# Ledger of designs, part 33: miniprotein binders against Putative cysteine synthase

Target 1, 336 residues: Putative cysteine synthase, of Sinorhizobium fredii (p55708)
Amino acid sequence: MLHTTVTQLIGQTPVMSIDVPGRNATLVLKIEKNNPGGSMKDRMARSMVIAALQDGRLPPGGTIVESSSGNTGTGLALAALEFGLRFIAVVDHHAAPDKIRMMRALGAEIRYVEGDFREDEVAVVERQRLAAQLGAQLPGALFMNQSDNPANPEGYTGLVDELVAQLPDGIDAFVGCVGTGGSMTGISQRLKRNNPAVRTIAVEPAGSIVFGKPGHPYYQSGTGTPAGDEVGKVLDYGCIDEGVQVTDTQAFETARYIARRKGLLVGGSTGGAIYKALEFIGAGKLTGTVVTTVADGGEKYLGTIFDEEWMAKRRLLDPAIAAQLDGWLFGKARAA
Short names: E, the ipSAE of ESMFold2; O, the ipSAE of OpenDDE; V2, 0.75 times the mean of E and O plus 0.25 times the DockQ between their complexes.

## First folded at step 17 (miniprotein)

Design e6 (from d4 with L5R N41H; at its last look DockQ between E and O 0.88; V2 from the best seeds 0.85)
Fold by ESMFold2, look of step 17:
Structure e6 (fold): chain B 336 residues (1-336), chain A 116 residues (1-116)
Amino acid sequence: as target 1 above (336 residues)
Amino acid sequence: SPEERMEQAYRYMLRGRFDEALKRLEEVVKENPDHPEALYHIALVYFFEGNDEKSIETFERAIEVDPSNVLYWLWLAWLLHRTGRPEEARKVLEEALQRFPESERLKEYLERRKEE
């Protein structure tokens, strides 16, 4: 198809399969890193902006505001550029410089929260407060409020439509990451409408508070709800069959493994989702077609996850993870 | 019903399925050529697809059918300006000012345009 806008390139992403030998299961990866902004968040960003323009909350030529220094910010920058809007991204001083440069290259205006924050401290409350303040005070501005915006989960219904067409034999399980809850909610609700028996597994970082576990710092980006933040109001716990945690070591070693053994550079949260999907399959808890998303690409993590020094300094290397993955993916097992 | 077709079009719009959104909206307009909300949504879909010429034409039709919605006027003026037709945008805004002298939306738009 010949498109004239970048936002028309969002979606219609491919799938790839990874067979799990000796198990009645196939792991299917939905390649959301292929979106033009590099992540699945492009879908929800377009959806939220279109909804606000359609219902008049956002005037033509207005300003969108959001708390994000990551994938949501990139997606909103793309949408704002294409739809003729200003975008103010509210960030803290721990934001990665390359992520800030990317948003600036796409025309975003950057606003920093004030405060003295440690490396492992997240200023999420102050970022959201400033974003809400700017949306209320600037003429023609609107805080997108991704955590409480129904257009966020709605933006992912097209992903499920694509999966259904791509996988006509059906989908038995979805293993997804939980940040705001938008993608987990939107995908899981739509999947369960198509097949009420589908299993939905939500994966959060160890140290995330989404499922009531003790909060502590974690390195996985773009996922989880850190201590001190609120769980996203868009999250529908009723469509989630099980919530589980994945450690940074499990997530990052899996991302590194998939790069070396499959040639696919995935982000850290994707490594966590793949690890848990394989763990569930290996334990016999999931069978059939098990879907997870490659939410973003590993190219953004070359200086971290894929840097041996960065991993070693943080004590995140564990060769036992690769051995475990070898056992699941190359081991000998008969069908149950 | 036309309400069901409008809701279907809205959901396709959020998914970026603008072809399917247009199909549903055009069915509404086929039954009622003077349906202002359907024309509004068609104009928006053309804008989202980057077809500013058709978006402008469709907003003009929406205003002709329902001149009472200031938002249609703001969209038309904004589109005309951004496509290099500022004198036409000015004329649209002058007419909107006469029709909506008390509109807070129009006042807010004009204040933002002055800051630009």
Scores: ipSAE 0.844, ipTM 0.947, lowest interface PAE 0.8, mean pLDDT 91
Fold by OpenDDE base, look of step 17:
Structure e6 (fold): chain B 336 residues (1-336), chain A 116 residues (1-116)
Amino acid sequence: as target 1 above (336 residues)
Amino acid sequence: SPEERMEQAYRYMLRGRFDEALKRLEEVVKENPDHPEALYHIALVYFFEGNDEKSIETFERAIEVDPSNVLYWLWLAWLLHRTGRPEEARKVLEEALQRFPESERLKEYLERRKEE
């Protein structure tokens, strides 16, 4: 098909399988980094904008406002550009510089929250507050509020349709990251409607409060609910079989490992999901076709996750993770 | 039912499946050619597909059927501006102002246009 608009490039992403030796399981990666904005957020961004326009909540030529760490903002910037809207992205210091640059390149206005925050602290609450304020004050503006927007999970239903077509032998498990909860809900609900036996594992950063664990700062961006924030209303716990946590070190070392061993640049949250998927497979808790989304690409993290100095300075490196991954993927003994 | 088909169309639009959305909406219009909401959604589908001309034509039809919805007028005016037809857009807005003198939505739209 010859596409004529950028939003038509969203979806139909490829899948890649990773064999897990000695286990009756295959890890399948849905390569959502191949969306035009470079992440799976393009899906929900388009969905939210279309919903708002259809409902008349957003007028023609209006302004969309959103709090974003970058991926949602990029998706919204694309949709805004195509549909003749203005976009204001509310960001914090935790946002990757390249994500901000990308949003600007696409015509987004960037607004920073003010305050004194630690580097490993996510200022989600302040971002949301400012975004809501701007949405209320600016004529013709609408705050997208992705965490509470029902069009968020609905935007991922097409991803499942693609997976079903790509995997005719069926899907046995889905391991996904949980931030707003939109992708986890949208994908898991649809999968379970097709097959109630599908296992769904939601992965959050250590320090996230989605599953009732104590909150603390973490470096993973665009995932989890930090302390002081509220879990997104779009999250449906009823479609999640298990909620688990992954550390920054596990997530980032896994992302680094996948690049070195498989030649695929994946983001940090994806690294975490892959780590947990392999852990579950290794423990015999998941079998069959296990699907994980490559939510975004490592290209956005070349100066952080993939920079040894950046990782070392923050004490995020652990060679034991690579040894563990070697054990799962190549049947090698973990170094003591 | 028409309502169910419109809901299905809505879901398809959220997925970027505009062809399927249009198919459902056309079924509604086939049964009721003067269904203003269906025409409205069809107009938006054309817009989302990048077919501004068909969108304009469909909004014109929607207004003919139901001139009481200010949003149809705003979309028509906006699309006319977007496609380089400012005089036609002005005429649409003038008529809208006569029909909806107290519309906050219209006032807001006009204010935003002045700032552009």
Scores: ipSAE 0.844, ipTM 0.941, lowest interface PAE 0.6, mean pLDDT 94
ESMFold2 (binder alone), look of step 17: mean pLDDT 82; pTM 0.767

Design e7 (from d4 with L5R V70A R113L; at its last look DockQ between E and O 0.88; V2 from the best seeds 0.87)
Fold by OpenDDE base, look of step 17:
Structure e7 (fold): chain B 336 residues (1-336), chain A 116 residues (1-116)
Amino acid sequence: as target 1 above (336 residues)
Amino acid sequence: SPEERMEQAYRYMLRGRFDEALKRLEEVVKENPDHPEALYNIALVYFFEGNDEKSIETFERAIEVDPSNALYWLWLAWLLHRTGRPEEARKVLEEALQRFPESERLKEYLERLKEE
């Protein structure tokens, strides 16, 4: 099919398998970085915009407002452009510069929250407040509120349909990151409807409060619920078998490792999900076909996660993580 | 049921599966040619697919069936404007404002047009 719009390029992403030696398990990566905005958020962004237009909450030619670390904003920028809308992205200091540049390149207006924040502190609450304010004040504007938007998880149903078609022998487990909760909910619910025996593992950053642990600052962006924020209403705990935490070091070192060893540039949250998936497989807790999404690409983090100086300055480097990964992916023989 | 087909169409729209959405909606219209919500959603599908002309025609049909929905008029006016038919857009908007003098959406759109 010859596509004529950019939003038609969303979906139908490839899968890549990683064998885990000595285990009856295969890690399958759904390469969502191949969406036109470079992340899986393109799916839910389109969904939310279509829903808002369809039910009249957003008028034709209206203005989309959203708080975003970059991926959702990029997806919304694409949808806005396609459907003749304006888009205002509310961002903070945690947003990757390249994500901001991408949104601007796509015609988004960028608004920064004001205040003194630590580098490892996500200003999610302030972003949401400003976005809600703008949505209320501007004529024809709508705050998307992705964390509480039912069209968010619905946008990922197509991803599962693709996976089922791509993996005819079945899916035994899904390991996903929890940000807003939309992807985890949308994917997990659909997988379990198809096969109730599918195991679902939700991964959040250490310092996130989604699963009731004490909050503290973390460097992972676009994932988790920081202290002081509320867990997104779209998150369905009922479709999650286990919630686990991954440290920034584990996540980022894994992303770095995957690039060096497999030649795939993955983002930080994806690094965390891969780490936990392999940890579970290594421990014998997951077997069979284990699916993880490459939520976004490492191209957006070349000056951070993939910059040794940036990592070192923040004490995020740990060679032991690479050794663990070698153990899981190549067996004990290469730890030499 | 028509209601179930409408719901299915909506879900397909959210997934960007416009062909499947259109199929479900056309089934509804086949049974009820004057179903305004089905016509409305068909018009939206055409819009989302980038077919503005078919969208315009379908909104016109939706308005003929149910002229009491201000949102249909707003979409028609907007589409006419964006496709380089400003005089027609103005006529539609004027008629809409006469029919719906208290419509905030229509008023907001008029204000936006003045700023453009």
Scores: ipSAE 0.861, ipTM 0.946, lowest interface PAE 0.5, mean pLDDT 94
Fold by ESMFold2, look of step 17:
Order: sequence, then C-alpha cells, then structure tokens
Structure e7 (fold): chain B 336 residues (1-336), chain A 116 residues (1-116)
Amino acid sequence: as target 1 above (336 residues)
Amino acid sequence: SPEERMEQAYRYMLRGRFDEALKRLEEVVKENPDHPEALYNIALVYFFEGNDEKSIETFERAIEVDPSNALYWLWLAWLLHRTGRPEEARKVLEEALQRFPESERLKEYLERLKEE
C-alpha cells in the first residue's frame, strides 16, 4: 500500500527469531522499534487521539496533554502533527535532552513540573497532576490519560493480527512488559481470544507495584508502576497468567548481551522481557513459539544502558548475567 | 447489524485500518443514506487519510442530514480554514452560532478567525 501520511506507517513491523538450542521453544521478537516514532507506543498514541476526536472530547485544532517525555510523548507528538493538534508534554528536569529535542522537532510544547528531584527519582505523580489540570482548565484541551484510557489497549490489537499472519504455526506464549497495562492487556486479550491456551507472562521492574510487591526506585524507563502512583485502570489482570519482576541489572545486561551477540539494539524493558522469556524457556516452563516485543530500540539508551561508566556508577554491571545467557543460548536442556 | 458495523468501523479506525473502517461505514450508508453518525465517521476517516476535500464534502452532507450537531459545523469550518477557504469557514461558523448561540467552541474558533 502506498501511504500518504506518517501515521499510516505505524505497524506492519517484522519478526525475528532467536533459536534456543536444546529446548522445545523458539523465542520470537516483534520489532516494534521500527515504528516511525521508534516504539510500539505509536500504536496507542494514534488510537487515543483518534478516539478523542471521534467522540468529540477533543475538538478539531485542539490540544492534547500528557505526562511523558518518553515513547508515549513521541507518539503523541507525531499524531498531533499529522492531525493538526497542539501537544503539551508535561515533563520533569530529569528528562533526557535528546528526548526533549525529538518532541520539539515534532512540534510539541514542553511544560516542566517544579521541584528538585534526585537523578533516580521521577515525579510522576506531580507530572500527572499538572497534565490533568491543564487538560481540565485550558479551553479545547484534553489529558489523554494513557493509564485509564481504553483506546490505549485497543491500539495494540492490530499487532496481534500481524503476529497471527507472520507465525502460521501458532503462538504458545507471550512475555510482555507491563507499565500502564495497555500493551499487556491489548495483546494478551486478543491472543487469548484467538487461542485460550496461550500463556501470558507480564514482566515488571523490581520495585514496581503492579503485582503487589513493595515499591522502590528502578532505572527501567517506560515500564512499571512506581510507588506513589496507581496501577492503570486499563490493566486486565484476568488475561495475565503470571506476573514476574526483573531487576535493572538483569534487564540492562540482557540488552547489552543481545546487542553484542545478535546485533540488535533493544531498549531496557525489552532486555527484561527477553531475560524472563529465556529463564522460563530454560526452566521448561514455556515451550513452542514464545513471543516478546522489542518495544523500543537501544539507540535511545546509548548514553545510559550502553555506557559503561553510567552502568558502573549505578552498580548495574554483572558479568554473571552474560554467562547465564550463554548457558541458555548455547547449553543443553537440563533434566527437570 | 448496522450497530455492529459501526462498532467494527470504530475499532478499525483505532488500529489505523482506514480502508476497513470505510468499508463498514459505507455498508451502513448503503442501507441508510441519511445515517448521520456514519457520515460523520466517513468524514473523519477521509481526514485521517489526508483527504481534506472528501472530508469537507462528507461533513457538508452530515450537516444537511443532521444540522443539530454543533461538532459537524466546527469540523467543517476548521477544515475549510485549514484548506485556504477562511471566508467560507467564517460563514459556516456564523450560521452555526445562530443555531448554537451557547457553544463556547464555536465562539472561540470564530474569535480566532477574526484575528486573521
């Protein structure tokens, strides 16, 4: 199809497999970093904006507001540009300069919350409060509210349609990151509608509160629900067979490993999902076709995850992770 | 049913599957050519595809069928202005404000056009 808009380029992303020798399983990566905004969030951003325009909550020429300097913000900036809207991104001063520059290049307006925050602490509650306030008080404005917005998970149903066409032998498991719950819910519900036996594993950062564990700071971005925030209403726990935590070290060392051994630059949350998928395959808990998403690319993390000094300063380096991954990808299956 | 086709079209719109959305909406209009919500969604699909001319034509039809929805008037005026027809946009807004004198959205957009 010859597309005439950038938002029509969202989706239709390829898949790539990683063979897991000695196991009755194949790890399949859905390459969502290939979306025009660089992440799977392009899908939900378009969906949320279309929904708001369609139902009249957002007038033509109006203003969308969201708390994000990350992938959701980029997706919303792209959608706003294409649909003739203003976009106000509410951020804090820890936002990466390159992420801010990208949103400005796409026409976003930037609003900063006030406060002095530590590098590893983000004022998500204050950003969300300001975003809601702007949406309620500015004429013609609407807070997208991704965590409670049903158009968020709905935006991912096309991803499953693509997977079904790309994997004709079927899908036995999905291992996905959970933040707001949009992608986890949208993908898992649609997969289970097609095959009720599919296993769905939700991966959150250690320190995220999605599955009731104690909250503490973590470095993984674009995923999890931190202490002091609420779990998104869009998350459907009923479509999740198991919730698990992954440490920053496990996630980031896996991202670094995949770059060096497979030539694929993946983001931190993707590293976490890959680590848990391989761990479950290695333990014999998952078999067959096991899908995860490359939610965004490692190109966005060259100054952090892929920077040795940044990792060392935060005590995130652990060479034992690479050794463990070598065992799963080059080793024999163990007896139960 | 027409209701099921409208729901399918909406879901296709959210996925960016505008060709499939339009197909369902056109089936609804085939059964009821004066279905205002289907015409509205067809106009939106044309806009999302970047076809402003067909979007304008379809909003004109939606207003003809149901002049009581202020949102259709606002969309039409906005599209006319966006495509370089500001005098027509102003006329549409002035007519709409006779029907909807309490509409803050219509008042705000007319005020913006006066500054040009």
Scores: ipSAE 0.861, ipTM 0.956, lowest interface PAE 0.6, mean pLDDT 91
ESMFold2 (binder alone), look of step 17: mean pLDDT 86; pTM 0.832

Design e8 (from d4 with V70A R90E; at its last look DockQ between E and O 0.88; V2 from the best seeds 0.88)
Fold by OpenDDE base, look of step 17:
Structure e8 (fold): chain B 336 residues (1-336), chain A 116 residues (1-116)
Amino acid sequence: as target 1 above (336 residues)
Amino acid sequence: SPEELMEQAYRYMLRGRFDEALKRLEEVVKENPDHPEALYNIALVYFFEGNDEKSIETFERAIEVDPSNALYWLWLAWLLHRTGRPEEAEKVLEEALQRFPESERLKEYLERRKEE
């Protein structure tokens, strides 16, 4: 099919399998970095904009406002461009410079939150406040509020339809990251409707409060709920079998490992999901076809996760993670 | 039922499955040619697909069926401006303002246009 719009390029992403030796399990990666905005957020961004236009909350030619670390903003920038809207992205210091550049290149207006924040602190609450304020003050504007937007999880239904078609032998487990909760909910609900026996594991950063553990700062971006924020209303705990935490070191070292060993550049949250998926497989807790989404690409993190100096300065490097991954992917014999 | 078809169409729209959405909407219109909401959603689907001309035509039809919805007039005016038909857009806006003098959306639109 010959596409004529950029939003038509969303979806139909490829899958790649990673064999796990010695286990009756295969890790399957849904390569969502191949969406035109470079992340799975393109799906929900389009969905939210269409929903808002359809029900009249957003007028034609209006302004969408959103708090974003970059991926949602990029997706919204694409949708805004396609549908003749203006877009204001509210960002903080945690946003990757290249994500900001990408949004700006796509015509987004960038607004920074004000305040003194630590580098390892996500200013999500302040971003949301500013975004809500702008949405209320500007004529024809709408704050998308992705964490509480029902069109967010609905945007991922198509992803599951693709997976079902791509994996005719079935899906036994899904390991996903939880940020707003939209992808986890949208994917998990649909998978379970198709097969109630599907095991769903939600991964959040260590320091996230989604599953009731104490909050503390973390470097992973675009995932988790930081202390002081509220868990997104779109998150359905009923479709999640287990919630687990992954450290920044585990996530980032895994992303680095996947690049070196498999030649695939994955983002930090994806690194965390892959780490936990392999941990569960290694422990015999997950078997069969285990699916994880490559939520975004490592290309957006070349100056951070993939920069050794950046990692070292923040004490995020741990060679033991690579050894663990070698053990899971190549068996104990190569870890020597 | 028409209601079920409308719901299905909406879900398909959110997924970017516009062909599937259109199929359901056309089925609704087949049974009820003057169904304003179905026509409205068809017009939106055409817009989302990048077919502004068909969108305009469909909004015109939607307005003929239900002239009481200010949002249809707003979309039509906006699309006419977008496609380089400003004189027609102005006529649509004038009529809309007469019909809906208290419409906040129309007022907001006019304000935004003045800033452009």
Scores: ipSAE 0.877, ipTM 0.954, lowest interface PAE 0.5, mean pLDDT 94
Fold by ESMFold2, look of step 17:
Structure e8 (fold): chain B 336 residues (1-336), chain A 116 residues (1-116)
Amino acid sequence: as target 1 above (336 residues)
Amino acid sequence: SPEELMEQAYRYMLRGRFDEALKRLEEVVKENPDHPEALYNIALVYFFEGNDEKSIETFERAIEVDPSNALYWLWLAWLLHRTGRPEEAEKVLEEALQRFPESERLKEYLERRKEE
């Protein structure tokens, strides 16, 4: 179809399968890195802006504000360009320079919080306070507030509509990452509306507090809820059958494995979801069609996850992970 | 039924399924051709699809049907300016300010546009 706007290119992303022949399972990857902003967050960003314009909270030609230096910021910058809005991204001084450059390239205005923040908890709170203040103070401005915005999870329901059309034989499980909870909630609620028996498994970094475990630092980005931050109010725990943790080593070695064996560059959180999906399949806990999302591309992590020196300095390399993955993908279940 | 169609259209808008949203909104307008909320949402869908000219036409229709909603006037003025029709935008905005002297949104927009 011939589209005239970039936001019309959001969605309609392909799927790719990886058969697991000894386990009666197929792992299906929904390729959300193909969205124009490079991630699944494009969907929720468009949804939140459309909702605000439709109900009049945001005037035409107004200003959107959000605390983000990552994929949400990119998606909002793209939506703001297309819908004739200003976008102010509130960031702290620990934000990666390339992520700031990406938002600037898309026309975002960057606003830094004041102070020297080392452990992120204080910076996260201050970023959100400043974003809310700007949204309330500036004429014609609105804080999107992704963590408490029902248009966030709603933006992902179209992803499920696509999956149902792409996989007419059905979906037996979804394994997804959880950050604010928008994608996990939106996808899981919609899947269970279609088939209440579908298994939904939420994956968080080890050290994330989404499922009540003790917090500690982790390297995975765009996923989890760090200690001192609040779990997003959009997260519906009732649509999640199981919450599990994945270590940085497991996530990043899996991303590296998939790149080398399948030619698909996936982000770190995607590596974590794939690792857990294969672990559950290998243990016989999941069969049939098991879906996960490639939430963003590995191209954003070439200086980290895909850099041997970066990984080695952080003691994240573990050759045993590839052997584990080989065993799950190509090994056959032993007869009991 | 019209309320259900409007809700379905809204959900399709949030998913970026503008074709499906229009289908539901057109059913509402088929039953009530002067439904102001449906016309408003049709105008928004045209805008989201990048069809500013059809958006303008539909906002003009929404104002004809319901001239009491200042938001329709603000959208029309903004769209006219955006599409290179600033004299028409000025006329629309000034008429809207006479009708809605209390509207902070219209006053704020007028001041921003005069500085541009």
Scores: ipSAE 0.875, ipTM 0.954, lowest interface PAE 0.6, mean pLDDT 91
ESMFold2 (binder alone), look of step 17: mean pLDDT 82; pTM 0.771

## First folded at step 18 (miniprotein)

Design h1 (from e1 with R15M; at its last read DockQ between E and O 0.97; V2 from the best seeds 0.89)
Fold by ESMFold2, look of step 18:
Structure h1 (fold): chain B 336 residues (1-336), chain A 116 residues (1-116)
Amino acid sequence: as target 1 above (336 residues)
Amino acid sequence: SPEERMEQAYRYMLMGRFDEALKRLEEVVKENPDHPEALYNIALVYFFEGNDEKSIETFERAIEVDPSNVLYWLWLAWLLHRTGRPEEARKVLEEALQRFPESERLKEYLERRKEE
């Protein structure tokens, strides 16, 4: 197929299977890192911009504003470039320099919050305030507000249509990460409309507050809701059968394991989702076709998750995780 | 119904499935060639696909059918300017000013063009 724009390269991502021979289950990975911006967020970014242009909230040649230096920011930068819009990314000085450079390379304007910030909670609140202020006050501007934007979850319905076509034997479960709740909600609602019996399991970092557990710091990025922040309004708890936590060690050791054993560099949150999917399969809680997404690639984490020194300094290395994964993927179930 | 086709097209647009969106919208226009919202969304789909020429033509048709929607005029003027036709864009804006002298949307657009 010959496409005319970069945003047309969003979606139609492949699937890859990992059989779990000790159980009657197949883990299917939807490879969303293959989107042109490197993550599944490209889908929601395009959806939010199209919705805003279609209903007139965003005028032709207008300005998009959002608080993000991560995957959402990259997706919005791509959409803005292709649809002739300005994009203002509101960040603080804790943002990774390479992520800022990437957004600049795609034409984004960078706005730093003012003030002497020591805690991420204060910086997050100020970033959101400035983004909302710019969207309200600049002529022709609109704050996308991903956490409260219905076009966020709606942007993932096409992902489910692709999965259904790619997996004609059906989908028995979906295990997904939850941050704002957009992808978890959009995917789970659509899957349950197709088959109400499908199991939907939301994975958050240990220390995230999405499912009511006490907050504490965590290293996983692009997922969870930290203490002091609000859970995204787009999250529909009603379409989630179970919410579970995954530790940074479990997530990151699994990402490292998948790289070594399968040749697939996945991001940290993907490692967490894979770990929990395999744990549920190993416990007999899930059978059949179990889907998760490779939300972004491990290439962005070479200086962290895939850096032995970085992991060791933070006491995140645990060889017992690899042993557990070996048992689930290459071992056989034995009767006691 | 036409409303169902319009909703289907909108869902396809959000998914980036522009061919399917266009098919639904063209069915609406086949039944009602002067459906202004359908023409508007067809013009947008052409724009999202990078087909600026067809987008311009369709916005011109949408204005002919419903000249009262200032947003169609703004899109047309903006598209003409971005495709290297600034004198045509100016003519469109001059006519829009005569029709919508109190439009806040038009005032906002003109202010941004002065800064750019």
Scores: ipSAE 0.882, ipTM 0.958, lowest interface PAE 0.6, mean pLDDT 90
Fold by OpenDDE base, look of step 18:
Structure h1 (fold): chain B 336 residues (1-336), chain A 116 residues (1-116)
Amino acid sequence: as target 1 above (336 residues)
Amino acid sequence: SPEERMEQAYRYMLMGRFDEALKRLEEVVKENPDHPEALYNIALVYFFEGNDEKSIETFERAIEVDPSNVLYWLWLAWLLHRTGRPEEARKVLEEALQRFPESERLKEYLERRKEE
C-alpha cells in the first residue's frame, strides 16, 4: 500500500528471531525502532492524540503538551505535525541532546524546567507539574499525561495483532520494559486475552520503584519510575506475572553486545529486556517463543551507551556480562 | 449493534487501522444515514488519513444532520482554513457565532486564530 502520511508508517514492524542453543526457546525481537519516530512510542502518541481529538478534549488546531524524555515527545511531534497541532515538550537539562534536536526538527517547542539535578536523576515531578500548568493555562491546550492516559495502553493493541499474525505457532512469553506501564499493560492484556497461558515479565531498572523496591538513581532513560514519582495509573499489575529489575550495566552491556554480535543497534531498555529474557531462558523458567520489543534504537545512544569513555567514566562496563551472554547464546563459556 | 460497531470503530482508530474503522462506521450509516456521531467519526477518519476534502464534505453532512454540535462547526472551519479556503471558513464561523453566541469553545477558537 502506498502511504501518503508519516503516521501511516507507524506499525507493521518486522520481527527477528535469535536462537538459544541447548534450550527449547527462541527469542523474538519486535523491531519497533523502525517506526518513523524511531520508537514504539509512536503508537501510543498517535493513539492519545486521536482519542483527544475524537472526544473533543483537544480542539482542531489545538496544542498538546507533554513531559517527555524524548521518545514520547518525538511520537507526539509526528502526530502534531500530521494533524495540524502545536506541540510543547517539557524537558529537563538532562534530556539527551539528540532527542531534543529530533523533536525540534519536527517542529516541537521545547520548554525546560528549572532546577539543579544530578545527571543520574530525572526531574519527572517538576516536568509533570510544568506540563500540567501549561495545559491548563494555554487556550486550546491539553496535557497528554501519558502515565495516566487510557489511550496509552490502547495504542499497543495493534502491535499484538501484528505479532499474532507474524508468529502463527503462538507466543509463550513476553518480556517487556515498564516505565509508565502503558506498553506492558497494553501488550500483556491483549496477549493474555488471546492466550491466558502467556507468561508476562516486566523489567524495570534497578532503582525504580514500580515493584516496591527502594528507589535510587539509575542511568537507563525512558523506563522505570524514579524515586519521588508515582507509578502510572495505566499500569495493570494484574496482567504481569513477574516484576524484575535489571542493572544499568546489564542493560547497556547487553545493548553493546547485541550490536557487536548481531549487528542490531538497540536502546538501553531493550538491552535490559533482552538480558532478562535470556536469563530466564537460561534458567529454564521460560520456554518456547519468547517475545521482547526493540523499543528504540542504539542510534540514539552512540555518545553514551556505545561510547567507551562515557561508560568507563561512570563505571558501567563489565566484561562478565558479555561472557554470560556468550554462554546463553552460543553455549560456549568464554574461557575467562 | 450500532453501538458495538461504533466502539469497534473507535478502537480501530486508536490503532491507526482506519480502513477497518471506516468499514464499521459505514455499516452504521447504511442502517441510519442520519447518524450524526457516525458521520462525525467518518469525517475524522478521512482527516486522519490525510483526505481533507472528503473530511470537509462529511463534516458538512454531519452539520446538516445535527447543527447543534459546535465541534462540527469548528472542525469544518478549521479544515477549510487549512486547505486554503479562508472565505468559506469565515462564513462557517459567522454562522456558528450566530448559532452559538455564548460558546466558550468557539470564542477560544477565534482568539487562537487571531494569534496565528
Scores: ipSAE 0.884, ipTM 0.957, lowest interface PAE 0.5, mean pLDDT 94
ESMFold2 (binder alone), look of step 18: mean pLDDT 82; pTM 0.777
ESMFold2, look of step 19: ipSAE 0.876; ipTM 0.957
ESMFold2 (binder alone), look of step 19: mean pLDDT 82; pTM 0.771
OpenDDE base, look of step 19: ipSAE 0.879; ipTM 0.955
ESMFold2, fold request of step 20: ipSAE 0.841, 0.859, 0.856; ipTM 0.946, 0.952, 0.949
ESMFold2 (binder alone), fold request of step 20: mean pLDDT 82, 82, 82; pTM 0.772, 0.771, 0.773
OpenDDE base, fold request of step 20: ipSAE 0.872, 0.862, 0.870; ipTM 0.954, 0.950, 0.953
ESMFold2, last read: ipSAE 0.860, 0.844, 0.846; ipTM 0.951, 0.946, 0.946
ESMFold2 (binder alone), last read: mean pLDDT 82, 82, 81; pTM 0.767, 0.774, 0.766
OpenDDE base, last read: ipSAE 0.865, 0.865, 0.862; ipTM 0.950, 0.951, 0.950

